VH-VL binders against q0atu2. Designs and how they scored, part 397

Target 1, 119 residues: q0atu2
Amino acid sequence: MLDKKARIRTSREYRNVFEKGKRLSGRFLIIYYVENALDNNRFGFITNKKIGMAVIRNRIKRQLRAIVREYQGQVKNKHDIVLVARAGIGKSSFEGMEKDYIAIMKKAGLFARNANKID
Key: E = the ipSAE of ESMFold2; O = the ipSAE of OpenDDE; V2 = 0.75 times the mean of E and O plus 0.25 times the DockQ between their complexes.

## First folded at step 21 (VH-VL; framework fv_dusigitumab)

Design mm50 (at its last look DockQ between E and O 0.77; V2 from the best seeds 0.81)
Fold by ESMFold2, look of step 21:
Structure mm50 (fold): chain C 119 residues (1-119), chain A 122 residues (1-122), chain B 111 residues (1-111)
Amino acid sequence: as target 1 above (119 residues)
Amino acid sequence: QVQLVQSGAEVKKPGASVKVSCKASGYTFTSYDINWVRQATGQGLEWMGWMNPDSGDTGYAQKFQGRVTMTRNTSISTAYMELSSLRSEDTAVYYCARDTGYDSGEFYFDYWGQGTTVTVSS
Amino acid sequence: QSVLTQPPSVSAAPGQKVTISCSGSSSNIGNNYVSWYQQLPGTAPKLLIYDNNKRPSGIPDRFSGSKSGTSATLGITGLQTGDEADYYCGTWDSSLSAGYVFGGGTKLTVL
């Protein structure tokens, strides 16, 4: 659902974000983020086996991708951003994940000042 | 019943530090961020920063970056704000407040502590 | 000077109504929901309005809020002497200093 250019693709790219980036936790998500040298943002998603079975992890990834896609136009450019699902995310709703994402992205200073989605 | 109960008034000398506590009850302490807001006598409210009690993550207003530290002890559901290198302009009432960002995606302070008066004088 | 601009004071007689304005910019009120806080003399602030126009439990419908563009308005009808307080608007600001901002406050006097 994200364009190919907007995806973090390699293990090296993921490691760069974890090693060089800032970290911020919400209730259901942790974000890691770092400026990149591109003219666009890139997003990565991590769900580990603590989340649950593969079908549950895949559902959560799809929901997070949909949330990121909805707000990607409001994210300040030139950032690599990795969303890491926390173990408790399986108890959340789509709306709960969305609000958590909005909150941590605002607190990270990553939303552009022109527009945010308003609840 | 959500409550935030703060430590008592303090009198400090210029150059000292102050650490204000904020004990939370009536909710899951680690589920909501604590913010600190101060108010000098006869003045408005001034936001100082937020602290996530689960992770210990913080975000400070630029004015206070380098002088403020916000921490917590989750075993006693208590948040702390420490302000160093005090000067007379830091004389104010300091409030802790719970923000609702993770519930709503919008930030507002639904519960406030009673305030702690900090006086900086010789 | 606060990021959000409020009139320093307003006054009206008991039973009347007042409005309190809060002016900001696209980086704050324009893109974020506005909250209002009441601070009675000698007390901590209390949430009065959230999400532009919603009231928490226990806040009577005499208090109302609205938002248009980069401005917000608090309305108070049926004024009572117990409404004498300072009123603050607040919202998130996504500008360079990303954080929460308050208006300068408005002192309401009921005469």
Scores: ipSAE 0.748, ipTM 0.901, lowest interface PAE 1.3, mean pLDDT 91
Fold by OpenDDE, look of step 21:
Structure mm50 (fold): chain C 119 residues (1-119), chain A 122 residues (1-122), chain B 111 residues (1-111)
Amino acid sequence: as target 1 above (119 residues)
Amino acid sequence: QVQLVQSGAEVKKPGASVKVSCKASGYTFTSYDINWVRQATGQGLEWMGWMNPDSGDTGYAQKFQGRVTMTRNTSISTAYMELSSLRSEDTAVYYCARDTGYDSGEFYFDYWGQGTTVTVSS
Amino acid sequence: QSVLTQPPSVSAAPGQKVTISCSGSSSNIGNNYVSWYQQLPGTAPKLLIYDNNKRPSGIPDRFSGSKSGTSATLGITGLQTGDEADYYCGTWDSSLSAGYVFGGGTKLTVL
């Protein structure tokens, strides 16, 4: 579980990311990212009804949080990053989601170090 | 089998634009990014940028920012690279290449087009 | 000039082993997997090694790759005349301007 300080929690915070941030799409994820004025990164997660039932959406959210947590230390500091799950993610494996996340983050230039930990 | 087939050779004047096409087949076009790499005569490979055929998102090398445009037509599985304000230094063979980033989380080019020679001369 | 540094040329006799080095930095080779490409004269590059040491189907086991720190190495054993080509290392660079980077290329001559 991500620390509270590492979470985007308010509607205003989310809106700021969507309005001022950049957007990149992968196979299963869309990320919105923008620099923040903090010393730490914050992550937000969005799983809409296109993914499926609430149970599925919650599972996907848990998996995305796990992925973000795993690679949190590799992400460049001072960013707010929102992950939006795409419709096809429900049929993806955890590994597939992970690889998609990594690819998008790399293309966004958000990985700073130790990106070669992935297989 | 996976194939990338590029358009034919181009001869352009300085200041003009060139648009090279890359038709993909043998796989789901929208599932893999297309990269463009050029090679001047007798020189090494130079990465120009990537294009996501699904979203249309792009990422260009800083050297080509403002001068290169990568697009696609998904209905015909074709990627395009347009380079404007051509200079003699842009004379090179231009390659399209498939990116496996979404499959592996790492970037490498597993399939390449045959290349398109672009000559810029006055 | 290239972000990744390779020797401009290497040479060996048929049957011998050659190695081609690729030197980078923490933001590229240090943080990302390295790939190698073979380019025969007058042809497009071909993927030779990916993920530091993996071979695509069709690539003989005479070709090997390794990575340590910020450097990578391509090894070719049992050198054949058909191996005469240019070889390029490449990897993703995680710097502020994220993108793919290539080495300067190494011309392999079979004596």
Scores: ipSAE 0.889, ipTM 0.950, lowest interface PAE 0.5, mean pLDDT 95
ESMFold2 (binder alone), look of step 21: mean pLDDT 92; pTM 0.950

Design mm51 (at its last look DockQ between E and O 0.66; V2 from the best seeds 0.76)
Fold by OpenDDE, look of step 21:
Structure mm51 (fold): chain C 119 residues (1-119), chain A 122 residues (1-122), chain B 111 residues (1-111)
Amino acid sequence: as target 1 above (119 residues)
Amino acid sequence: QVQLVQSGAEVKKPGASVKVSCKASGYTFTGYDINWVRQATGQGLEWMGWMNPDSGDTGYAQKFQGRVTMTRNTSISTAYMELSSLRSEDTAVYYCARDSGYDSGEFYFDYWGQGTTVTVSS
Amino acid sequence: QSVLTQPPSVSAAPGQKVTISCSGSSSNIGANYVSWYQQLPGTAPKLLIYDDNKRPSGIPDRFSGSKSGTSATLGITGLQTGDEADYYCGTWDSSLSAGYVFGGGTKLTVL
């Protein structure tokens, strides 16, 4: 599970990201990202009702957390990043979600310069 | 089959703007990013930026930031690249190219337009 | 100056094998898949290789790609006169200014 210190947890934290951050859309994800004043990155996850039933939303959230956890070591430091699941994500595979995340993060320039290759 | 058809050659004065179009067909236009690449005569390929036809999001090479604008009209599956404050160094063939890397989390251009020659001269 | 480094030119006789190198860094080739493009004289570039070593449909197996570390290589066997063209490597760069980058291009001459 993603470390608590690596999570966006408060409404104020989320609002800050949405108001001050940049936005990019992928096929299945929208990311909002902004620099923070911390020594670590923090991630937030949003899965709203358009995704599907609560069971589906929870599954998607677990999968997104797994993806973020897998690649968090390669993300440039000092960023707050919110992942918003798009409506079509419920029909996507885990691999599809992962690839979408990678692509959108690369577009955002959020992977470290010396990051290992991402397959 | 996938096709990207670009607008015709342009001749512009320094300081002017040029807007090149790229009409896509044979696939879902909003499903793939459109990239723009230029090539000066006798020179190599130079990436300019990407545009997401679905969201309208863009990412430009640092060299062109503030001077390039990439847009789209989804109703006619057409992407546009506008370059302003033209200078002689902008004389080149400009290509639009489809990015199919979305499916792999990487980036590569599998289909290209035929190119548009833009000449900037006094 | 191109971010990725290619030899300016290579040449070989028909039927021979040639290799074109592409050198980068940990932020581009080292971190992202490499693609190769062929550009015949007076034409638009054509995708030859993607994801380091994959060929699009229609590309003969005479063309191959490989990558090790921060370097990539395009291989062409059974060289044909029609292979005379410029070849470019390209990949995403994850540096401070993220974006796609090309090599300087290699002119292949078939002797």
Scores: ipSAE 0.861, ipTM 0.941, lowest interface PAE 0.7, mean pLDDT 94
Fold by ESMFold2, look of step 21:
Structure mm51 (fold): chain C 119 residues (1-119), chain A 122 residues (1-122), chain B 111 residues (1-111)
Amino acid sequence: as target 1 above (119 residues)
Amino acid sequence: QVQLVQSGAEVKKPGASVKVSCKASGYTFTGYDINWVRQATGQGLEWMGWMNPDSGDTGYAQKFQGRVTMTRNTSISTAYMELSSLRSEDTAVYYCARDSGYDSGEFYFDYWGQGTTVTVSS
Amino acid sequence: QSVLTQPPSVSAAPGQKVTISCSGSSSNIGANYVSWYQQLPGTAPKLLIYDDNKRPSGIPDRFSGSKSGTSATLGITGLQTGDEADYYCGTWDSSLSAGYVFGGGTKLTVL
């Protein structure tokens, strides 16, 4: 799981991203993103009921959180980023969601380091 | 199979604009982004930007920001690139290409149009 | 001057091997996989190598790709007259204004 500091938690924080942020769509995901005034990134996740039943939505959220955690070291800091699951995401594999995330994050200019995991 | 067919050659004067079309066939048009790449005579390839046919989202190379517009008409599976305020330096062959990004997370252009020559001359 | 640097030209006799280098930086080749494109005279570019070292279907195994650090290399063995073309490396650049970048191109002459 993401650290509490790296989570978008309040309705106000979500609204700020939607109202002030940029939006890019992939096959399975939409991201909204905006620069924040912090030293770190924060992530939010939305799976509406159109996706499916709660069990399906919770599985999608867990998978997206795992993807974000895996790549968080490559994300350009000082951004609030909301991932919105598109209606067709339930047909995607974990790998499909991962590739979609990588592609849209690169196209948004949000990756600051190589896509290969380093340390 | 997959094919990208572009509109014909254009001759323009400086200050005009040009709109090049790219008709896709043999795949689901909205499933892949279209990129535009140009090449002046005897010169290398220059990336101009990407366009998502599903959403209409775009990302432009900074060099062309403010002068380029990339659009589509999904009902006829056609992408467009419009370049305004043309200069003689814009004389080039313009290509559309399909990008791999959503399949792999890594970008490469697996299919290319035949190219459209745009000549900008007084 | 290109962000990715390639030699302007290379040449070799039929049957020989050549390599074409592509030098970049940590924000492009160092962060993203490299692709290579072949452009025969008067034609559109064609994908030759993707993901640093993989060949699309229909590309013979005498074409190969490799990468070390921020430098990539295209290898061509068993040169044929039909290989005479311009060759471009390309990759995503993850810098401030993210976008795709190409090398300046290398003209291969088969003598």
Scores: ipSAE 0.722, ipTM 0.896, lowest interface PAE 1.4, mean pLDDT 91
ESMFold2 (binder alone), look of step 21: mean pLDDT 93; pTM 0.955

Design mm52 (at its last look DockQ between E and O 0.78; V2 from the best seeds 0.79)
Fold by OpenDDE, look of step 21:
Structure mm52 (fold): chain C 119 residues (1-119), chain A 122 residues (1-122), chain B 111 residues (1-111)
Amino acid sequence: as target 1 above (119 residues)
Amino acid sequence: QVQLVQSGAEVKKPGASVKVSCKASGYTFTSYDINWVRQATGQGLEWMGWMNPDSGDTGYAQKFQGRVTMTRNTSISTAYMELSSLRSEDTAVYYCARDSGYDSGEFYFDYWGQGTTVTVSS
Amino acid sequence: QSVLTQPPSVSAAPGQKVTISCSGSDSNIGANYVSWYQQLPGTAPKLLIYDDNKRPSGIPDRFSGSKSGTSATLGITGLQTGDEADYYCGTWDSSLSAGYVFGGGTKLTVL
């Protein structure tokens, strides 16, 4: 699990990302991202009811956290990033989610220079 | 089979705008990004940007920021690239290309349009 | 000028093997999969290799791709006259200005 300091936790923090951040859509994810005043990145996760029952939403959230954690070291610093799960994500594989995340993050230019190959 | 068919050749004056179309068929249009690449005569390939037909999201090369606009009409599976404030240096063949790397989290263009020649001359 | 560096030209006789190099940096080839494109004279580019070393359907196994570090290589064995074309490497660049980048292209002449 992500460290507490790497999490967006408050409603105010989420609102800031949604209001001031940029938005990009993937197949299964939408990301909102904005620079922060910290030395570290913070991640937030949104799984709406359209995803499915609570047990499904929780599973998806766990999977997204795992993905974010896996590639956390390659993300440019000083960003708040919110991942919003799209309706179809419940039928996707973990690998599909991962690839979608990578693609969106690359489009956003959020992977750091000299990042290791993502495969 | 997958096909990308582009609009015909264009001749424009400096300062004008050009809008090239790219009609996709043989696959789900909204499932793959469309990229635009141009090539001046005798020169190499130059990437211009990507457009997500589903969301309408775009990402442009820095060189073309503020001058290029990529759009789509999903009802007719057609992507558009508009380049404004044309210069002689914009004379080139412009290609649309489907991005299938999205399936792997990477980027590559597996199908290309036939190209559209845009000539900018006074 | 191009972010990725290719030799401007290579040549070989029919039946021989040729290699085309593509040099980049940690932010592009070092971090992303490389693709190769063949462009016959007067035609649109054609995908030849993707994901460093994978061939699309219809591409013969005479064409191969490899990558090590920040460099990629296209290999063509059993060179044929019809292989005379321009070849471009390309990949995503994860720099501040994220986007796709191409090599300068290599003109392959079959002697």
Scores: ipSAE 0.869, ipTM 0.941, lowest interface PAE 0.6, mean pLDDT 94
Fold by ESMFold2, look of step 21:
Structure mm52 (fold): chain C 119 residues (1-119), chain A 122 residues (1-122), chain B 111 residues (1-111)
Amino acid sequence: as target 1 above (119 residues)
Amino acid sequence: QVQLVQSGAEVKKPGASVKVSCKASGYTFTSYDINWVRQATGQGLEWMGWMNPDSGDTGYAQKFQGRVTMTRNTSISTAYMELSSLRSEDTAVYYCARDSGYDSGEFYFDYWGQGTTVTVSS
Amino acid sequence: QSVLTQPPSVSAAPGQKVTISCSGSDSNIGANYVSWYQQLPGTAPKLLIYDDNKRPSGIPDRFSGSKSGTSATLGITGLQTGDEADYYCGTWDSSLSAGYVFGGGTKLTVL
């Protein structure tokens, strides 16, 4: 799991990202992102009721957390990033979500200039 | 099969704008980003930017930021690239290309348009 | 001055092997997969190699790709006169100005 420092925790923190941040859409995900005043990145995850029942939504959140954790070492510091699952994500595979995430993070310019390896 | 067909050659004066079109067929247009790449005569390929036809999101190479606009019309599966304030060094062949990013997480251009020659005269 | 460095030209006789190098940095070749494109005279570029070393269907296995550190290599064995073309490497660059970058191109002449 992401450690305590790497989590967006409060409604206020989420609203800040949505109100101030940039957004990019992939096939299954939308990311919102904004620079923060910290030395680290923070991640948040949102699934809505259109995705399915709570069990399905919780599974999607766990999968997205795992993806973010795997690539966290490549992400440029000082960003708050919220991943919003799109309605069609329930029909995607884990690999499909992962590739979507990689693509939108690269296009957003959020991977570090000198990043070498995935943790 | 997958095909990208571009608009015809253009001749422009310095300071004008040009808008090149790229009509896609043989795949779901909104599922893949369109990139634009140019090539001056006898020179190499130069990436200009990407455009997501579903969202309209774009990312431009810094060199073209402020001069380039990439758009689309999804009802006719067509992408557009407009370059303003043209100069003689903008004389080039302009290509549209489909990127694979959302299939693989890694970017490469699997299908290319035939190219559009833009000449900016003296 | 391209971000990725390729030799301007290479040449060899039919049947021989050539290699084309592509040198980059940690933010491009070191962090991302490399693709290669062939541009025959008067035509648009065509994908030859993706994901460092994979061939699309229809590309013969005498075309190969490899990567070590921040350098990539395109190999062509059994050289044919129809291989005379310009060859470009390309990859994503994860620097502050994130975007796609190409090598300067290599003109292959078959003697």
Scores: ipSAE 0.712, ipTM 0.895, lowest interface PAE 1.4, mean pLDDT 91
ESMFold2 (binder alone), look of step 21: mean pLDDT 94; pTM 0.957

Design mm53 (at its last look DockQ between E and O 0.64; V2 from the best seeds 0.81)
Fold by ESMFold2, look of step 21:
Structure mm53 (fold): chain C 119 residues (1-119), chain A 122 residues (1-122), chain B 111 residues (1-111)
Amino acid sequence: as target 1 above (119 residues)
Amino acid sequence: QVQLVQSGAEVKKPGASVKVSCKASGYTFTSYDINWVRQATGQGLEWMGWMNPDSGDTGYAQKFQGRVTMTRNTSISTAYMELSSLRSEDTAVYYCARDSGYDSGTFYFDYWGQGTTVTVSS
Amino acid sequence: QSVLTQPPSVSAAPGQKVTISCSGSSSNIGADYVSWYQQLPGTAPKLLIYDNNKRPSGIPDRFSGSKSGTSATLGITGLQTGDEADYYCGTWDSDLSAGYVFGGGTKLTVL
């Protein structure tokens, strides 16, 4: 589980990322990210009603949190990062979401270390 | 069968711009990023940047930042690379290539266009 | 950001084995997977090895790859005259200007 200090909590904090941040899209995810003034990263998650019913949205949110938690030690610090689930994410596998996250985080320049080793 | 077909050779004067096209077929164009790579005569491969055809997002190598623009037209499954303020040093073969990132989380170029020769002469 | 170092040329007789090295750093080969590309004269590069040691469909098993630390190696056995080409390693580099990087290329001559 993400530490409480590693969470984006307020609507103001979310708006700051959407308005000031850079955005980058994958197949299933969009990330918005901006530097913060902290020593650490903070993460937020958006799963809107277009994704599907509440049980589906809650499942996706849990899966995304698990992915972020697994790789959080490899993320360059001092960033607020919001993950927005795209409408097609409900058809993806956990592994598909994970690979998408890795790809877009690398292309955003947010990973300091290799996050995907398969050998 | 995946295929990337590029536009024909170009001859330009210094200071001009060039726009190379790359038409994709045999796969869902918006599902894979297109990268651009160039190679001067007798030299190695030089990565220029990536472009996401779905979103239009780009990431450019620092060397080309400010001179390169990568775009697409999804209606015709075509990617474009425009390089401005051309110099004789920009004489090269320019390739488009599909990257693997969204399938694997690792980056490699599994399909390449045939290349477009751009000659910049005084 | 750093480039990958390859020997400029290697040669061997038909039927022999050759290896091509690719040396990088902790921000590229040390942090990510290596791929190899073959470029036959007058043609576009072709993917030969991905994810350090995997072959795409249609690449024979006499082509092999490996990685240790910040270095990678392409191996080619049973050399054929048709293998004369330039060979490039490539990988993602996670430095401040995050992007893809290639080695300088190695010209293989089959004598």
Scores: ipSAE 0.818, ipTM 0.914, lowest interface PAE 0.8, mean pLDDT 91
Fold by OpenDDE, look of step 21:
Structure mm53 (fold): chain C 119 residues (1-119), chain A 122 residues (1-122), chain B 111 residues (1-111)
Amino acid sequence: as target 1 above (119 residues)
Amino acid sequence: QVQLVQSGAEVKKPGASVKVSCKASGYTFTSYDINWVRQATGQGLEWMGWMNPDSGDTGYAQKFQGRVTMTRNTSISTAYMELSSLRSEDTAVYYCARDSGYDSGTFYFDYWGQGTTVTVSS
Amino acid sequence: QSVLTQPPSVSAAPGQKVTISCSGSSSNIGADYVSWYQQLPGTAPKLLIYDNNKRPSGIPDRFSGSKSGTSATLGITGLQTGDEADYYCGTWDSDLSAGYVFGGGTKLTVL
């Protein structure tokens, strides 16, 4: 599980990301990202009802947290990043989600310089 | 099979704009990014940018920022690359290429258009 | 100038083996997967290798790819006259506003 300090937790924090951040869409995910004034990155996760039942949404959220945790060390510092699950994610494999996340993060330029090999 | 078919050759004056089209077939157009790569005569390949046909999102190389616009018409599975303020140095063959990044998390161009020659001369 | 460095040209006789190097940095080859493209004269580039060492369908096993550190290598065994072409390496670079970069290209001549 992600460290609590690495998580976006308040409505205010989420609103800040959506209002001031940039947006990029992948196949299964949309990310909103903005620089923060902290020394660490924070991640937020949104799984809407269009994904499916609560059990499915919770599963997807767990999977996304696992993916983010796996690659968080390679993400450029001082960013707030919100992952929004798209409708089709419920039918995707974990690997598919992971690849989509990696692709989006690369396109966003959020993976750090001199980062270790991704994937 | 996957195919990318580009528009015909263009001849433009300096300062003008050119818009090249790339029609995709044989796959779900909105599922893969389209990249544009150009090649001046006798020179190497130069990446220009990517366009997500689903969202319309784009990312351009710094060299072309403010001068290139990548768009799409999903109804006809066609991607477009418009380059403005043309210079003689923009004379090149321009390629569209499909990116398999969403499938693999890595970026490579598995299918290419046949290329479009753009000549910029006074 | 190209971000990735390739030798301008290589040559060998039919049936021989050739290698083409591609040198980069920690922000590109050192951080992501390398692809190789073959461009026959007067034609569009063709994907030859992806993910460092994987071949697309239709590419013979005479073509191989490898990567170590910040360098990649394309290997061609059993060289054929039809292999005469330009070869380009490419990869994603995290230090150039997140973009794809190509090598300068290598002209392979079959003697």
Scores: ipSAE 0.908, ipTM 0.954, lowest interface PAE 0.5, mean pLDDT 95
ESMFold2 (binder alone), look of step 21: mean pLDDT 92; pTM 0.948

